# Ledger of designs, part 4: VH-VL binders against q0atu2

Target 1, 119 residues: q0atu2
Amino acid sequence: MLDKKARIRTSREYRNVFEKGKRLSGRFLIIYYVENALDNNRFGFITNKKIGMAVIRNRIKRQLRAIVREYQGQVKNKHDIVLVARAGIGKSSFEGMEKDYIAIMKKAGLFARNANKID

## First folded at step 21 (VH-VL)

Design i2
Fold by ESMFold2, fold request of step 23:
Order: C-alpha cells, then sequence, then structure tokens
Structure i2 (fold): chain C 119 residues (1-119), chain A 122 residues (1-122), chain B 111 residues (1-111)
C-alpha cells in the first residue's frame, strides 16, 4: 500500500506536475514527472471519463496503484510522478500495463536498476 | 500559436461521403484528444465524437455510430472526420476542437478550428 | 432537444448585467465540471469558462461561472455590444449514451 507521504493529494500538486514536468508517452500510459524538494517520491493517478464508466475507471486506477506499489522501491527518489491512463487502456491486461509502466519509467531514467528482468 | 486549420467547403449529393481535415500546429499533436462537433444552420452545437491521435482509439456519439469514421496522420499533424450515407439533414458546419488527456472530472474544448461547411443537395 | 436546458434568449442594455442558466441532471452537471462557449456571429465557438468558474487567459473577469447541484450559471457584467453572441454550456454526461453534451444555446442581445 502506498504511504500517505507517497501520494500527490492536492490540485496544486497535480497542476505543478502537469505544468512544470516532463512528459513521456507509452502505449497505454502517459507519465508526467518533475523533481520535488522532498526526500521521497509521490505518485498520482488520472483516469479520464473517455475510458468508460466509473466501475472500469476505478478498477484501472486500482491496478495502476498496485503496479506502482510493486516497483516503488526501484524508483529514484525526489520525484512527483503522475500516471495518466490513455482512453484505450481497457484493451490491456494487467501484465500489459505493468510492462508499459516499466518501459516508460526506464525511458524517463527513473529506475535505478532494470526491473522485472531475469538475471 | 496553437491553431487548428480545416479543409475547405464541400458540396455533396445525398448518399455520398465527405472527409474533412483538421491540421494542428503550435503544439504536440499527440498530446490532445481531437473532437468533432457540427452545427446546422440556425441550430445548436452537436458533439460527434473524439479520437486519440496517439493510437487512433475513438469514441463516437451514438447517433453517428456506423456512419462516422475519425482518423489521423501523425506525420502531418492532421485529423480527419468522414461521414458516409449523407442526407440533407447533414448539411452543417463541421468543427474540430482539442481537449486534454489529463482531465479527470473536467471536459472542455479549448481550441477550435474555423469550421468546414458541408452542403448536401442535388 | 438538448439534455441541458438554457433560455433561448436574454437581453439587456450596455453596462448592465445578465445571467444565463444551464439546467441538467446528476449524470451530467451533477457529476462533471461545466464549460461555457461563446459563439460570435459567423465564427467558431470559443472557450469562455472551464472547470465551472475558471477563465482562460484573455477572458475578462466580467465573465464568471458557477455551479450548484445540477445547474450552472454564466454571469456577464458591464455588457458591451461586442458581447452579442450565442452562449452554450457543455459538460460530459455519464449515462449509458455517454459523451459530451451542449445546451441548446442562448442568444444574448445588447440593446
Amino acid sequence: as target 1 above (119 residues)
Amino acid sequence: QVQLVQSGAEVKKPGASVKVSCKASGYTFTDYYINWVRQATGQGLEWMGWIDPYDDYTGYAQKFQGRVTMTRNTSISTAYMELSSLRSEDTAVYYCARDLYYLDSGYYMDVWGQGTTVTVSS
Amino acid sequence: QSVLTQPPSVSAAPGQKVTISCSGSSSNIGNNHVSWYQQLPGTAPKLLIYDNNKRPSGIPDRFSGSKSGTSATLGITGLQTGDEADYYCGTWDDSLSAGYVFGGGTKLTVL
């Protein structure tokens, strides 16, 4: 479960990431990220109404939270990171979302080591 | 300068199809959804649907399902709307407009094209 | 037949104030933020208000928006003849025919 300190909570915090941050697009996800002045990372999640009904959007958000929780120890600290689900994310499996997250976080240079690789 | 520039007026016969283009400039084309909205003479605005230019995923208004196709060409930052089986009631000005990916509870179209007049008559 | 109801017209003299209402339901205005669009004669619509009460850059503060329950209101003070236009509210509708919906439009006449 993500710690309360690891959550982007306010509209101002989200706005800062969208306005000041870098953006990287993946197949199912877009991330926005910016360096923060804290000792830790904070994560936010956006599921647009274009994705579908609230039941679907809530399920997607829960799946993304689970993915972030799984890999949070590998993420370089001091970043605010917002995951935005694309409208077509419902086409993906949990594993597809997970692979997309890993790829995009590597491209952003936010992982300290390769995640989910067999040595 | 953010801008959407649409193709010119079209005159079509009933039963034909029309394809309207919408060229984006001044922003990253794949960062925004593109919506299509039409307006018959003296009437209100009618939303037709949206496209995600990144992966061409679409959502169409129920009224137009089966007759409308929205596409894009990312290499020239251009969106397209094609309406088939035209009838005189489809005579309208057709607009493209963009909206943002990260809208959670808000939904608004911040930049609009100039409009394309489509006339369906014999 | 729009799902959002607006008065067909309103009018007032230059310098006066008007309000334009937009009435909807829980599936649209109740659950979603409202936007307002201005359409000057012969032109494309232009975003005037977003997220219920916010103005894009370049929109003067004499234009204001608010939302209460399933209703929204556009307020215009200090009316100018250049404000003559059609005004549309818009929002997302969560219902089974989910999509964006506009009000029927309100013609503002400045006399």
Scores: ipSAE 0.381, ipTM 0.825, lowest interface PAE 3.8, mean pLDDT 89
Fold by ESMFold2, last read:
Structure i2 (fold): chain C 119 residues (1-119), chain A 122 residues (1-122), chain B 111 residues (1-111)
Amino acid sequence: as target 1 above (119 residues)
Amino acid sequence: QVQLVQSGAEVKKPGASVKVSCKASGYTFTDYYINWVRQATGQGLEWMGWIDPYDDYTGYAQKFQGRVTMTRNTSISTAYMELSSLRSEDTAVYYCARDLYYLDSGYYMDVWGQGTTVTVSS
Amino acid sequence: QSVLTQPPSVSAAPGQKVTISCSGSSSNIGNNHVSWYQQLPGTAPKLLIYDNNKRPSGIPDRFSGSKSGTSATLGITGLQTGDEADYYCGTWDDSLSAGYVFGGGTKLTVL
């Protein structure tokens, strides 16, 4: 789904975003983000054990990847962005996660334009 | 810098409730989970549950489900743990401890409160 | 009653090395990172090791951690009298999906 170049891959890369990046909180999600030195964006996803069993966490990760993929063309380049799922995310709908993502990304100033792929 | 300061010792009768407070300072209170852990005299540590101070969402250890309530007041950066229907085996030191939101395959409590002694006797 | 098993006590002389074991199962240590906590007499626990083998700032490198299979080990070299404390391992337990678990604790006596 996401291009290999668009993935945060290593523990060091994740740690860089958490330690040097900015943080914004939403209802179901927290984003951490920092400028990178690349021509493109990279995305990472964290679902911790408080959320539930692996089946639930994998489903949520898959849903978040689909949301990011849908709006990735509207994200300003040169950012490493990690989406962290809150413990209560398992009770949200896909639409709830999507709306939360759009709101957080707009507040962070990471969208170059309005997100309008809600159909 | 970063610290968690808990309320003072409590003495209770069986059947009563106790509410322990945990005030955070030196960091943004709503950026970390708060856990509660207890320790009976001469015994080991027993995890009770966590609260997300941002949205008040909680997860309780099964042993305490139905007796424990974890809450917070974000305006004073304070978390609370209330344990009801107290019994003598609830006599323990109760600790609050914080953990990080972005733990993927780990779980650890990096800062602990000083502890609150709760004694239940009849 | 703890799902993680530690020896009740260990002892060694100042300057020597000691190890403390923590035995669990695939649902806890096998699948999750291990942390270690030091509790000096009359005080709250303090994080000593996280993510199996990492030290927080201020913890000297004579404290070390490792994990193999469903077991974890805390190593302490150059023992000092100030290391006399209770030591707890801890990790998440997947079979108790709401649950963090601690070992029963190990009392370290120096001398």
Scores: ipSAE 0.405, ipTM 0.829, lowest interface PAE 3.6, mean pLDDT 89
Fold by ESMFold2, fold request of step 23:
Structure i2 (fold): chain C 119 residues (1-119), chain A 122 residues (1-122), chain B 111 residues (1-111)
Amino acid sequence: as target 1 above (119 residues)
Amino acid sequence: QVQLVQSGAEVKKPGASVKVSCKASGYTFTDYYINWVRQATGQGLEWMGWIDPYDDYTGYAQKFQGRVTMTRNTSISTAYMELSSLRSEDTAVYYCARDLYYLDSGYYMDVWGQGTTVTVSS
Amino acid sequence: QSVLTQPPSVSAAPGQKVTISCSGSSSNIGNNHVSWYQQLPGTAPKLLIYDNNKRPSGIPDRFSGSKSGTSATLGITGLQTGDEADYYCGTWDDSLSAGYVFGGGTKLTVL
């Protein structure tokens, strides 16, 4: 889904975002974000065990990755961004998650004013 | 200073209900889960469930399904645990404890309330 | 039949080292990080170790944690009389009745 360069992969990278970054809460999602030293964005995805068993959590991660891919061209560069699913995210539809993501990203000021989608 | 302050001790008869409160301060109440854990005298810790104060969503340990209700009032940063149909074996200290949303393979309770003693006697 | 098995008690002299084991299964310790809690007499539990081996601020480096397979270990060096407490391991259990589980607890006596 996302290019290798656009992924947060290590525990240390995740810890940096949680410890140094800003936090904003939405209906089904929480984002943590911090400016990075790269030319690009990186995204991470966390599904808490409270959501359910692994098959459910993996489905949620796939849905969130699809949403991030759809809007990645609108995101200001040089940020590490972690999406954390709330335990109640299963009550949402894909479209509900998408609306929540858009709202949170606008509230965080992470959408560029004139950015276009890459695809 | 992050803290959780619980309501005072209670004495109940079998068949009654008890509602314990847990007031949060020093952080944004709706940004963390609240767990409830109990401990009978001289015994170990027993997890009861959690609540997301943001949207009131809950998950209960199977043992307590049908008897426990967890709620909150966000305007006063307070979580509640109500246990119904009390029995003598429900005599315990009841704790609230918070945990973090970004726990995917780690799960821990970083701040605990002081505990509330509930005594159920005939 | 605690899901997580701990020895009921351990003891050692001041200045010595002790380890406390926590044995579980693939559905809990095997797939999830372990935490340890200290409960001093008459007090609430407090977080001692999280994510298998990390210490919260204010916890001395005399306390350490590790995990291998389905087992976890709490290590305490330089024992002090103030370390006399009950110690609990805890982790998430992924089984059908998913939830958090604690070990049965280990009473540490400093003689």
Scores: ipSAE 0.419, ipTM 0.835, lowest interface PAE 3.4, mean pLDDT 89
Fold by ESMFold2, fold request of step 23:
Structure i2 (fold): chain C 119 residues (1-119), chain A 122 residues (1-122), chain B 111 residues (1-111)
Amino acid sequence: as target 1 above (119 residues)
Amino acid sequence: QVQLVQSGAEVKKPGASVKVSCKASGYTFTDYYINWVRQATGQGLEWMGWIDPYDDYTGYAQKFQGRVTMTRNTSISTAYMELSSLRSEDTAVYYCARDLYYLDSGYYMDVWGQGTTVTVSS
Amino acid sequence: QSVLTQPPSVSAAPGQKVTISCSGSSSNIGNNHVSWYQQLPGTAPKLLIYDNNKRPSGIPDRFSGSKSGTSATLGITGLQTGDEADYYCGTWDDSLSAGYVFGGGTKLTVL
């Protein structure tokens, strides 16, 4: 689970990322990200109701949190990052989501290029 | 300037199919869902379904499941709605409208096409 | 029959105020934010209110929205003859066959 300090918590914080941030699309995910004024990263997760019923959306959200937790130490600091699940994400495997996350984070330049240490 | 421009009016016989197009401009077509909504003469709005133009994934209202097909061509930023086995009750104006990927409880259609009149008569 | 219930019509004089109600259930208005759409005669619907009470750019502040429980209300003050239109509430419905749902519409007459 992500630390409470590493969570985007309010609607205003989410809206700031969507309105001011950069956007990159992957097969199952879309990320929105913007530099913040903190010393740490914050992550948010959106599972749109087009995905399915709450049980399915909550499962997807938990899987995405687990993926982000696994790689959080490799992410450049000072960013607010929101993962938005595409409506078709329910057709993917956990491994497919993980590969998509890694690819899109690399495309965004959000992994630390000169560090390989969990922070 | 964000705009959705739809194909022209259609007249069809019962049992036929119709395919309505919706061309997007002024934004990145694959960044928004496209919804289809219809309105029979003198009646209210009826939601038909949505398509994700990025990967062609769809969700249809149960009433239209089996008769509606939503597709797109990303190279020309165009969404399509095809309705088969037409009946006189399908006579309506058909609208496309977009919504945002990151909505979680505040779903809304912010931009609408001008509408396409489909008339089904014998 | 529409899942969201609106009065079929309302009327008021120019300059006055009117409200339009939208009644639903826990599976729609209760769990989801409400939007309102204006449809002028012969035209496509236009987004008027989103997220219960927010206005898109270009919508004057005399249009307002609110939500309480399973009901929503559109308020229009300073009525103008150009406000004559059909008004629809809309929201997501969580039930079986989940999807977007509209109210039956309310015809506003300014007289």
Scores: ipSAE 0.479, ipTM 0.851, lowest interface PAE 2.9, mean pLDDT 90
Fold by ESMFold2, last read:
Structure i2 (fold): chain C 119 residues (1-119), chain A 122 residues (1-122), chain B 111 residues (1-111)
Amino acid sequence: as target 1 above (119 residues)
Amino acid sequence: QVQLVQSGAEVKKPGASVKVSCKASGYTFTDYYINWVRQATGQGLEWMGWIDPYDDYTGYAQKFQGRVTMTRNTSISTAYMELSSLRSEDTAVYYCARDLYYLDSGYYMDVWGQGTTVTVSS
Amino acid sequence: QSVLTQPPSVSAAPGQKVTISCSGSSSNIGNNHVSWYQQLPGTAPKLLIYDNNKRPSGIPDRFSGSKSGTSATLGITGLQTGDEADYYCGTWDDSLSAGYVFGGGTKLTVL
């Protein structure tokens, strides 16, 4: 779904975001984000074991990737952004996750000034 | 200074309930899960469950389903564990401990409260 | 009783090395990272090792961890009298009643 260059892949890359980045909490998601030295954004996804078994966690990751892909053109460049699913995310609909993502990204200041197009 | 400070020791009769508090300081309370773990005298550690303080979602160990309730008050950064229908076997030290939201394959409790002794006797 | 099996006790003289084993299954140690906790007498447990082999700040490098298959090992070199404590392994278990599990604990005695 996301271009390979737009993915956070290594444990070291994830650790950098968690340790150096800012954190903002939403209803179903937590984001961690930090500026990177690239010319593009990279996204990572974490589903804790508390969410459920692997099939459930993989489904959640797929839904979150779809949401990120839908809005990626509106995200300010040069950021590494990790979406962490809360244990209760399975109670949310896709639309609920989407609204939560939009709200938290706006609060983080990560959407460009064209953010009103996604409203 | 990241810290979890628990309520004082309790003495209860069989059949009663107990509610232990765990006050967090030095970090954002709603950014970490809180676990509850108990330890009977001379015994090992027994995990009881977790709460997400942000949205109050919980997961309880099967052994305690129906007897345990974990809650929180975000205004005072405090988690609570209530255990009902107490038996003498519930005599133990009860700990709160936090864990991280972003653990994928790892799961560990990095900060622990000092423990609360609960004694159940008639 | 314990999902993770540890020896009940180990002992060694000051300056020696000890190892503490933790034996589990594919649903816990096999699929999940292992942590180790030290509990000094009369105190709360303290995180000693996380993610199989990593040390939190303040834990000296004479404490080490490793994992192979469904087993984990805590190593302590340069044994000191102050290391006398109970040691617990812990990990997540993916089975039907998923949750966190601890080993039964190992009492380390410094003779």
Scores: ipSAE 0.454, ipTM 0.845, lowest interface PAE 3.1, mean pLDDT 90

